# Ledger of designs, part 77: VH-VL binders against q9h9l3

Target 1, 176 residues: q9h9l3
Amino acid sequence: PRKMVAIDCEMVGTGPKGHVSSLARCSIVNYNGDVLYDEYILPPCHIVDYRTRWSGIRKQHMVNATPFKIARGQILKILTGKIVVGHAIHNDFKALQYFHPKSLTRDTSHIPPLNRKADCPENATMSLKHLTKKLLNRDIQVGKSGHSSVEDAQATMELYKLVEVEWEEHLARNPP

## First folded at step 22 (VH-VL)

Design Gh9
Fold by OpenDDE, fold request of step 23:
Structure Gh9 (fold): chain C 176 residues (1-176), chain A 120 residues (1-120), chain B 111 residues (1-111)
Amino acid sequence: as target 1 above (176 residues)
Amino acid sequence: QVQLVQSGAEVKKPGASVKVSCKASGYTFTNYYMHWVRQAPGQGLEWVGWIDPDSGGTFYAQKFEGRVTMTRDTSISTAYMELSRLRSDDTAVYYCARGDYSYGYEFDLWGRGTLVTVSS
Amino acid sequence: QAVLTQPPSVSGAPGQRVTISCTGSSSNIGAAYEVYWYQQLPGTAPKLLIYDNNKRPSGVPDRFSGSKSGTSASLAITGLQAEDEADYYCQSYDISLEAWVFGGGTQLTVL
């Protein structure tokens, strides 16, 4: 059977006005929540906005950050062939300039049973923070110091585990 | 109407450069990747690369690295593909194609193609 | 030259069923990447026919179907019609090449 990992990425702003989202941190955890990868990543372009309040990224984190191309290679090596769980995961893949098989992707922002369990509309897009609070009774992304991609990845995996059996059965009957 | 309108046919000499344009309309330009695919006369389809109109990020097929440059102008929803150091085997119809990156990857919208002829 | 392998040509009579195979490898179709099919009528741009292995876009009749197994995929056309005469291309993503790859194309002739 294929191994399952969860991923969460933090982005900073690059480009003339900082509107381009560039990968600055990536965290990957296994099924048990163990950290497999957690690195600060140096974008190829100059950082204009660290978006620290959300990203948790500061200038000091970029001093010894792994260059994007190198980090990308490391990350892809981990993800290839695995079921990858994430929240709004298409943003992570986009930042990585990476295509993961759709059939091996699990996006917790688009799992109706998960929303139902959280007493939310099945077709609504709920935040990771909201789902984590409702279903795990845990507060993540607290304060103004920014997010922890490790914490977010772990929460994502735990959320998925709540509906894993049901959802995997659904996918088996209805392959994406 | 949702469509991609490409620039007209080009005739170039070996060693020259060509820049093909692709104007998108009827949808949000930045919500999709723009792929470029070429087809030599009587041959199959060959993927050249993609650009993310939102970020300007690009990814090229290894075969074209160093010779191809993809750009975009979001103000006019137009993507550009420039191929340099042209040679005879670059003669082909070049297509731009819209590709989803959020919920699928299919190329669901194609331009009509731009014939680029490289001849001495 | 094409990464995915297709038969160069297939033919069938009106009303018949034809299939077009698409053979990949462990780094594309076999790596679970989805297969897409495109129809290209003579002198026109390709048109999306099948996405995600077996899904049809709006406007594509149900006589077109796609399937995938192992390292290969197949396009089936039932109730063959004259208008189906075209070139058909399969497509997938190759993780080794980090590229979108196409089959060599199959010319379908309706007899």
Scores: ipSAE 0.941, ipTM 0.963, lowest interface PAE 0.5, mean pLDDT 96
Fold by OpenDDE, fold request of step 23:
Structure Gh9 (fold): chain C 176 residues (1-176), chain A 120 residues (1-120), chain B 111 residues (1-111)
Amino acid sequence: as target 1 above (176 residues)
Amino acid sequence: QVQLVQSGAEVKKPGASVKVSCKASGYTFTNYYMHWVRQAPGQGLEWVGWIDPDSGGTFYAQKFEGRVTMTRDTSISTAYMELSRLRSDDTAVYYCARGDYSYGYEFDLWGRGTLVTVSS
Amino acid sequence: QAVLTQPPSVSGAPGQRVTISCTGSSSNIGAAYEVYWYQQLPGTAPKLLIYDNNKRPSGVPDRFSGSKSGTSASLAITGLQAEDEADYYCQSYDISLEAWVFGGGTQLTVL
């Protein structure tokens, strides 16, 4: 079987009004939650909005940040050939300008059994924070310091593990 | 109606530049990538690159790097592909095609194509 | 040369079954990337025929089917009809090239 990793990215605002989401941090963990990658990333364009309250990114984090092109190469090397788990993961792939095979993608924001387990509507899009609290009894993204992509990636992996057997069987019968 | 409307045919000299437009309607322009694909006369399809209308981010095939520039104007839901330093083998029908990134990657909507002829 | 390999032409009589092969490599189809198929009628733009290996968009009849195995894919057309005469292209993504890649195209002639 293919190895499984979980990814979470933090974005900052670039462009004239800061509405463009640019990758500023990426964290990747393995099945056990061990950190495989965790880097601050320097966008190619000037940062207009650090979105710190959400992203946890501050100006000081960009001082020694890895240039986007370099980081992208490192990240892709890790992701290639893996089953990649993420929450609303299309945003992460978009930020990476990357295409991952659909059959090797697991989006915890679109797994009905996971929502069912959390007593949520199966077809609703629930936040990672909500699912983590409900199913893992753990608080993430707490405080004013912003998110931790490592914490979020770990939570995402743990959530997926709750429904892994059922979901993988479902996918085997109904490949995406 | 969901459609992509492309600009008209172009005739250019070698060394010149051409800019083809693709206007989207009937859907949210920024929710899909816009791909460009060309087809030389009697030949197959060749991917040129894509632009993310939301961010303006682009990704080009290596073959066209340095010669192609993709842009967009979100105010009029229009994507542009400019190809410079034209040569005879750039003669082709150029298509814009909508590509999903959230739910899939398929090119599910195509323009009718723009013929670009490069001749001395 | 196209990254994905297709036969240049196939032919069949009305009502027959024809198959079009699409051979890739470990960096595209073999890397688990989905295969897409497009139909291009003479003088027209390509039209999406199959997506995600074997799914049909609305309006595509079930006599068109796609399959994928290993590093190759196949398009099958049953109950061949005159209107099926067209060029067919397979498509996938190549991670080594970081590019969307097409087959060379197959011209289907209905006899």
Scores: ipSAE 0.941, ipTM 0.964, lowest interface PAE 0.5, mean pLDDT 96
Fold by ESMFold2, last read:
Structure Gh9 (fold): chain C 176 residues (1-176), chain A 120 residues (1-120), chain B 111 residues (1-111)
Amino acid sequence: as target 1 above (176 residues)
Amino acid sequence: QVQLVQSGAEVKKPGASVKVSCKASGYTFTNYYMHWVRQAPGQGLEWVGWIDPDSGGTFYAQKFEGRVTMTRDTSISTAYMELSRLRSDDTAVYYCARGDYSYGYEFDLWGRGTLVTVSS
Amino acid sequence: QAVLTQPPSVSGAPGQRVTISCTGSSSNIGAAYEVYWYQQLPGTAPKLLIYDNNKRPSGVPDRFSGSKSGTSASLAITGLQAEDEADYYCQSYDISLEAWVFGGGTQLTVL
């Protein structure tokens, strides 16, 4: 069987008016929630807006951050060949400039059984914060100091575990 | 109507550059990658690279690195591919093709192609 | 070795079944990347025929089907018709090249 990891990323603003989202932190955890990777990442272009209220990224974090190209190589080595779990995971892959096999991708923002467990509409796109509160009785992303990608990746893995048996069986019957 | 409209055929000398345009209509230009694929006469399809119209980020096949530049103008929903230092084996039809990054990767919409001929 | 290998040509009579193979490697199809098929009629752009190994876009007849096993994929065309005469390309992603890769193409002739 394939190994499973969960990923979460934090972005800063680059480009005109800081509107482009560029990768500035990436965290990866294994099935048990152990941290496999957690690095601050220096984007290849100038940071216009740290977006600290949401990203938790400050100028100090960038001083010794791993350059994007190097970090990307490290991250892709971890992801290759694995089932990767995330929340709205296409944003994380886009920030990595990366294509992951669809059959090995799990997105907790688009799993109908998970929404049903949370008493949410099957086709709604629910935030990680709301799902975590409803299903794990846990508050994440608390305050205005920004998100923790480690905390978010761990929560994402725990949410997936709630539906893992059901969803993996569904995917086996309905191959991508 | 959802379509990709490409610029007209070009004839170039070796050593010159060519810039091909691809105008999108009928969909949100910044929600999809734009890929470029070429086909030499009587030959198969060869992927050149992609541009993300939202960020302007690009990724090129290694064969074209250093000679290709992809750009876009979001105000007119247009992608561009420029190939420099042309040689005769760059003679091909150059296609733009739309590809998603979220829920599928298929190239589901193609331009009609732009013939670029490189000859003395 | 080409990254994805297809036979250069196949042929069949109207009403018959033909198959077109697409052989990859451990860095593309064998790495679980999906296979896509495109039909190219003479003088036209490629058109998506099969996506995600075996799914048909709206408007593609159900006599076209795809499958994938191991490092290889196959396109099957049943009830062969004259308008099926075209070139067919398989496509996948190669993680070692970090590139979208196409097969060399297969020319289908309807006899």
Scores: ipSAE 0.877, ipTM 0.936, lowest interface PAE 0.6, mean pLDDT 93
Fold by ESMFold2, last read:
Structure Gh9 (fold): chain C 176 residues (1-176), chain A 120 residues (1-120), chain B 111 residues (1-111)
Amino acid sequence: as target 1 above (176 residues)
Amino acid sequence: QVQLVQSGAEVKKPGASVKVSCKASGYTFTNYYMHWVRQAPGQGLEWVGWIDPDSGGTFYAQKFEGRVTMTRDTSISTAYMELSRLRSDDTAVYYCARGDYSYGYEFDLWGRGTLVTVSS
Amino acid sequence: QAVLTQPPSVSGAPGQRVTISCTGSSSNIGAAYEVYWYQQLPGTAPKLLIYDNNKRPSGVPDRFSGSKSGTSASLAITGLQAEDEADYYCQSYDISLEAWVFGGGTQLTVL
């Protein structure tokens, strides 16, 4: 079987009025939740809005952050050839300027069996915080200091494990 | 209604630059990448690069790095590809094509192409 | 030359079945990247024919089908018709080049 990892990213605002989301932190964990990668990343363009309330990113984090081009290379090396699990994962791939094979992609925001376990509409897009509280009895993203991408990636992997057997069998019968 | 409309044919001398436009209509321009693909006479398709109209971010095939610049104007839903220091082997039809970045990567909508002829 | 390899030409009589191969490598099709097929009628832009290996967009008849195995893919056309005479291109993504790559194209002639 292919190795499986989970990814989560934090974004800052760049471009006009800070509307563009640019990668400023990326965390990757293995199947057991061990951290494989966790770096603050310096966007190649000027940061207009750190979005600290949500991102947890502050100016001091950028002082020694890994430049985007270097970080991207490190991250892609980890992701290549693996099943990658994420929550609304297309946003993470877009921030990485990266195309991952669809057959190796798992998005916990769009897994009907997972929504059913949480007593949510089958095709609704549910937040990671909500699913984690409902299904794992854990509170993540607590307080006003922003999210932790390590915590979020670990939660994402645990959520996927709840439906892994069922969903992998579904995908084998219904290739994306 | 959903379409990509490209600028007209161009004739250029070697060493010049050309800028091709691609206007999107009937869909949300910023929700899709715009790809550029060229086809020399009697030859196959060759990918040039993409632009993300939302961010303005670009990614170019290695062969074109340093000679191609992709831009866009979101107020008129138009993408542009500029190729500089033209050579005779740049003579081709240049297509724009829409591609998604989420779970669908297919190029599902193409412009009719813009012929660029580079002749001494 | 093209990163993906296709036969330069194929031919068939009306009503017959033809196949067009597309051979890649471990950095594209063999890395699990999806295969896409485009039809290009003479003097026109390419048109999406098959996406995600074997899926058809609305309006593409089911006599067009795709498959993928290992580092290769195949387009099959059954019930061949005169209007199928066109050039056909396969496409995938190559992670080593970080580029969308096309086959060299296959010219289908209907006899």
Scores: ipSAE 0.875, ipTM 0.936, lowest interface PAE 0.6, mean pLDDT 93

Design Gh9
Fold by OpenDDE, last read:
Structure Gh9 (fold): chain C 176 residues (1-176), chain A 120 residues (1-120), chain B 111 residues (1-111)
Amino acid sequence: as target 1 above (176 residues)
Amino acid sequence: QVQLVQSGAEVKKPGASVKVSCKASGYTFTNYYMHWVRQAPGQGLEWVGWIDPDSGGTFYAQKFEGRVTMTRDTSISTAYMELSRLRSDDTAVYYCARGDYSYGYEFDLWGRGTLVTVSS
Amino acid sequence: QAVLTQPPSVSGAPGQRVTISCTGSSSNIGAAYEVYWYQQLPGTAPKLLIYDNNKRPSGVPDRFSGSKSGTSASLAITGLQAEDEADYYCQSYDISLEAWVFGGGTQLTVL
């Protein structure tokens, strides 16, 4: 059986108007929630908007941040060959300029049994915050200090574990 | 109509540069990656690289790193591929192809190709 | 030179079944990356035929089917028709090269 990890990334705004989302932090946890990776990352382009209220990223975090190219290599080394769990995970992969096998991807924003368990429409896209509150009775992304990618990755893994057996069986019968 | 319209054939000398354009229509330009694939005469397909029209981010095959530059103009939904320091073995039909990043990775839409001939 | 290996040519009579193999390695097909197939008619651009190993896009007849096992994939064409004469390419992603890779292509001749 393949190892399973969960990933969450925080983005800052780059480009002329700060509309480009660039990777500024990445956190990866194992099945038990232990942190395997948690680094601030320096984008290749100048940061125009730290988006601190949402990202939790501040200018001081970029002083010793890992350059994107180096961080990407470290992250890919961890993800390769594993089942990767994330919420709206396509955004994380996009930020990493990375392609992960579809069959080894688990997106908690697109798991109907998870939504059903949360008394939400199966085909709706629910936020990580909402699912975490409803199913784990835990508040994440609280306050104005920004998100914690470690906390979000851990929550994502815990949510998946609630439906893991059912979903893995479903995928076995219906490969993506 | 959903389509990719590429610029016309090019004839270049060795050492020159060529810039091929690919105009998208019928869909949201920034929702898909734009890949470039070339095919030498009588040969197979070779991936050159991709650009994310949304961010402008690019990723090139190692073989072309340092010689290829991919850009886009979102105002006219057009992607560009520029290849410099051309040599005879760069002679090929160059295709732009849409990659479905959100729901898959398949190249589901192709341009008709642009023939680039490099000769002395 | 192609990262994925295909037979250079296959042939069949109308109505027959033909298969085209695509052999990869542990860093692409064997790394669980999906396989895609493209059909290229003479003098035209490639067209998506199969995605995610065995799925058909709209407009592709069910005569075309894909499968994947281990480090290899296969395209099967049943009820072969004259219009199926074309070049066929398999595609996947190679994590070691960090590149999309193609097979060398297979020329299908309908006898």
Scores: ipSAE 0.941, ipTM 0.963, lowest interface PAE 0.5, mean pLDDT 96
Fold by ESMFold2, look of step 22:
Structure Gh9 (fold): chain C 176 residues (1-176), chain A 120 residues (1-120), chain B 111 residues (1-111)
Amino acid sequence: as target 1 above (176 residues)
Amino acid sequence: QVQLVQSGAEVKKPGASVKVSCKASGYTFTNYYMHWVRQAPGQGLEWVGWIDPDSGGTFYAQKFEGRVTMTRDTSISTAYMELSRLRSDDTAVYYCARGDYSYGYEFDLWGRGTLVTVSS
Amino acid sequence: QAVLTQPPSVSGAPGQRVTISCTGSSSNIGAAYEVYWYQQLPGTAPKLLIYDNNKRPSGVPDRFSGSKSGTSASLAITGLQAEDEADYYCQSYDISLEAWVFGGGTQLTVL
């Protein structure tokens, strides 16, 4: 069987008025939630807005951060050939400048059975925080010092496990 | 009407540069990658690279690295591809094509192409 | 030398079925990347014909179908019509090259 990992990224603002999202941290966990990768990443362009309230990224984190191209190579080596789970995962892949096979991609923001378990409309896009509270009885992203991408990746994997059997069967019958 | 409108044909000498434009209309320009694909006369399709119009980020096929520059102007929904140090084997029709990154990767909208001829 | 291998030409009489093969490798189709097909009529830009291995965009007749197995894909055209005379290209992503890759193209002649 294919190995499965979960990914979560934190972004900073680059470009005009800091509107562009650029990768500044990436965390990857295995099926059991063990950390495979967790690095601060230096974007190739000027940081306009650290977005610290949400990203947890501060200027001091960038001093020894791994340059984007090097970090990207390390991350892609981990992701290649695996089922990759994330929440709104297209944003993470876009920040990595990366294309993952659709058949190996799992997005907890777009799984109708998961929404139904949370008493949400099946086609609604629900936040990771909301799903985690409703379905795992856990509070993540607590406090005002920003998110932890390790915590978020771990929560994402646990959420997927709640529907894994049902959803993998569905995808086998309805290939993406 | 959803379309990509490309600039007109160009004739260049070896060693020159060419800049081809691709204007998008009828959809949100920054929601899709813009790919460039070329086709030499009587030959197949060859991918050149992509630009993310939102970020300005680019990714080029290894063969073109160092000779191609892709840019965009979001205020006029226009993407550009510039190819430098032209040689005769760069003679081709150059297409722009939009591609999704969220729901699929298909190139579902193509420009009509811009013929670039490189000859002395 | 195209990364994906297609026969250079195929032919069939009106009403017949033809298939066009697309052979990749472990770094593209064999790495689970999806296959896309494009039709290029003479003098025109390519047009999306099949996406995600076997799905048709709106307006593409169901006599066009796609399939994928292992490192290869196939386009089938049934009920051949004169207007099907065109070049056909397969496409996928190659993780080793980090590039979108095309087949060399197949010229379909309707006899």
Scores: ipSAE 0.871, ipTM 0.933, lowest interface PAE 0.6, mean pLDDT 93
Fold by ESMFold2, fold request of step 23:
Structure Gh9 (fold): chain C 176 residues (1-176), chain A 120 residues (1-120), chain B 111 residues (1-111)
Amino acid sequence: as target 1 above (176 residues)
Amino acid sequence: QVQLVQSGAEVKKPGASVKVSCKASGYTFTNYYMHWVRQAPGQGLEWVGWIDPDSGGTFYAQKFEGRVTMTRDTSISTAYMELSRLRSDDTAVYYCARGDYSYGYEFDLWGRGTLVTVSS
Amino acid sequence: QAVLTQPPSVSGAPGQRVTISCTGSSSNIGAAYEVYWYQQLPGTAPKLLIYDNNKRPSGVPDRFSGSKSGTSASLAITGLQAEDEADYYCQSYDISLEAWVFGGGTQLTVL
């Protein structure tokens, strides 16, 4: 039997004009929402745009941040062999330079039963904020001070639990 | 026409460097990783590494660390692989292949290959 | 040696069925990573034949099929045709090496 975790990451802008997304925070929670990992991460290249309004990352967070290569090693050890739940999770894996088995990946932005529970079109890509408000009656990512990857990972796990039985049965019959 | 067009064959001496190009057309260059795979004469396929054309980030197979450099020029949708300190066992056909990172990992489009011959 | 193990060769007569095995380990196929198959016709680049264990890209006929079990995978070709004479490679991802890995290749001869 496999353990399940949820992940969420926050990115900052690097490269020319800050257009490249680089990992600056990663949070991982277990099935019960307990925090297994939560670190600010220093990108290997200079930060051009902290994107604070959305990322919640500020210059002071980078002072003692864990270098990317070290953080990546820690994160991959946690993810390996587990079912990993996330929202638009390919962005998180890309930021980690990581390939996770598709059969062990769960993306709450693309689960038709979850969209149906939210009275949304089954083919729509729904935001985490919208699904959380609709289905959990919670406001996340409030204001312009940025997102919390702990809060977002916890919300992602709770959303998945709403459809877990149905979706796991679907995937068992329809392997990706 | 969705395709990858690679530079022509190269003949090099041991100790030299070679730079192979791969020009993408017919799709959005920055939406896919570009992988490099080589095949020595009469032998199988060996993965060299990937570049993310969007970020310029790279990841190399351990065997090639320190000798390979992958770059790209997004203005002309072209990826490059440079291999330095060449030796005779680097003689191979070098392929570029695009791979998705979002909805699959398959290498669904390949260049025709570039033969690099290393001999004294 | 190749990380994924394939038989070096296989043969069959036109119209017959052949299978090509691909054996991995607990760090690749056995870690739930998907298997991909490529056909390399003589003198050409590899071409994607099967992805995600058993799916066919557009244009690949349904006489090509893939399967996966445990640490191994298999490619089956039914209704064998002369044009199927090629080398076939399996591929997966290895988490311990952090690398894409290929089988050593299987040369299919159509008798």
Scores: ipSAE 0.875, ipTM 0.935, lowest interface PAE 0.6, mean pLDDT 93
Fold by ESMFold2, fold request of step 23:
Structure Gh9 (fold): chain C 176 residues (1-176), chain A 120 residues (1-120), chain B 111 residues (1-111)
Amino acid sequence: as target 1 above (176 residues)
Amino acid sequence: QVQLVQSGAEVKKPGASVKVSCKASGYTFTNYYMHWVRQAPGQGLEWVGWIDPDSGGTFYAQKFEGRVTMTRDTSISTAYMELSRLRSDDTAVYYCARGDYSYGYEFDLWGRGTLVTVSS
Amino acid sequence: QAVLTQPPSVSGAPGQRVTISCTGSSSNIGAAYEVYWYQQLPGTAPKLLIYDNNKRPSGVPDRFSGSKSGTSASLAITGLQAEDEADYYCQSYDISLEAWVFGGGTQLTVL
């Protein structure tokens, strides 16, 4: 059976007026929630807006951060061949300049059985914070000090486990 | 209407450079990657690389690294591909093609192609 | 040669079924990457025919179908018509090359 990991990334603003999202932290956890990777990452271009309120990224984190090309290589070696779970995961893959097989991708923002468990409309896009509070009785992303990508990746994996059997069976019957 | 309009045919000598343009209309230019694909006369399709029009980020096939540069101008929804140090085996039709960058990676919209002929 | 292997040509009589194979490797189709098919009529740009292994875009008739198994994929055309005479290309992503890769193309002749 394929191994499963969960990923979460934090972005900073680059490019004109800081509107481009560039990778500045990535965390990957295994099925049990153990941290496989957690690095601050230096974008290849000037940071215009650290977005600290949401990203948790500050200037001091960039001082010894791993350059993007090196970090990307490390991350891709971990992701290759695995089922990868994330929340709105296309944003993470875009920031990595990476293409993952659709059949090996799981997005907790778009799983109807998960929404049903949360008593939400099945086709609604629900935030990670909302689903985690509702289904795991945990408060994540608290305050204005920024998100923890480790915490978010762990929450994402736990949410997927709630529907894993049902959803994997659904995907076997309905290949993406 | 949704379309990609490419610049006209070019004739170049070996050693020169060529810059092909691809103007998008009818959709949000920055929401999709732009891919470049070439086809030598009587031969198959060969992927050259992509540009993300939003960030300006690029990714090139190894064969073209060092000779290709992809750029864009978001104010006129136009992508560009420049190929330098041209050789006769660079003679091909060069296509631009739109592709999604998440899970749905299909090239669902193609330009009509730009013939680049390299001859002495 | 091309990263994905296709027969250089196939032929069939009107009304018959033909198949076009696409053979990859463990770094592309065998790594679970999806297969895409394009039709190229003479003198024209390629047109998307099949995406995500077996799905058809709007406007592509249901006599075109795709399948994938292991490291290989197949395009089937039933009810063959003269207008189907074209070149056909398969495409996938190769994680080792970090590149989109095409088959060498298959010229379909309707007899």
Scores: ipSAE 0.872, ipTM 0.934, lowest interface PAE 0.5, mean pLDDT 93

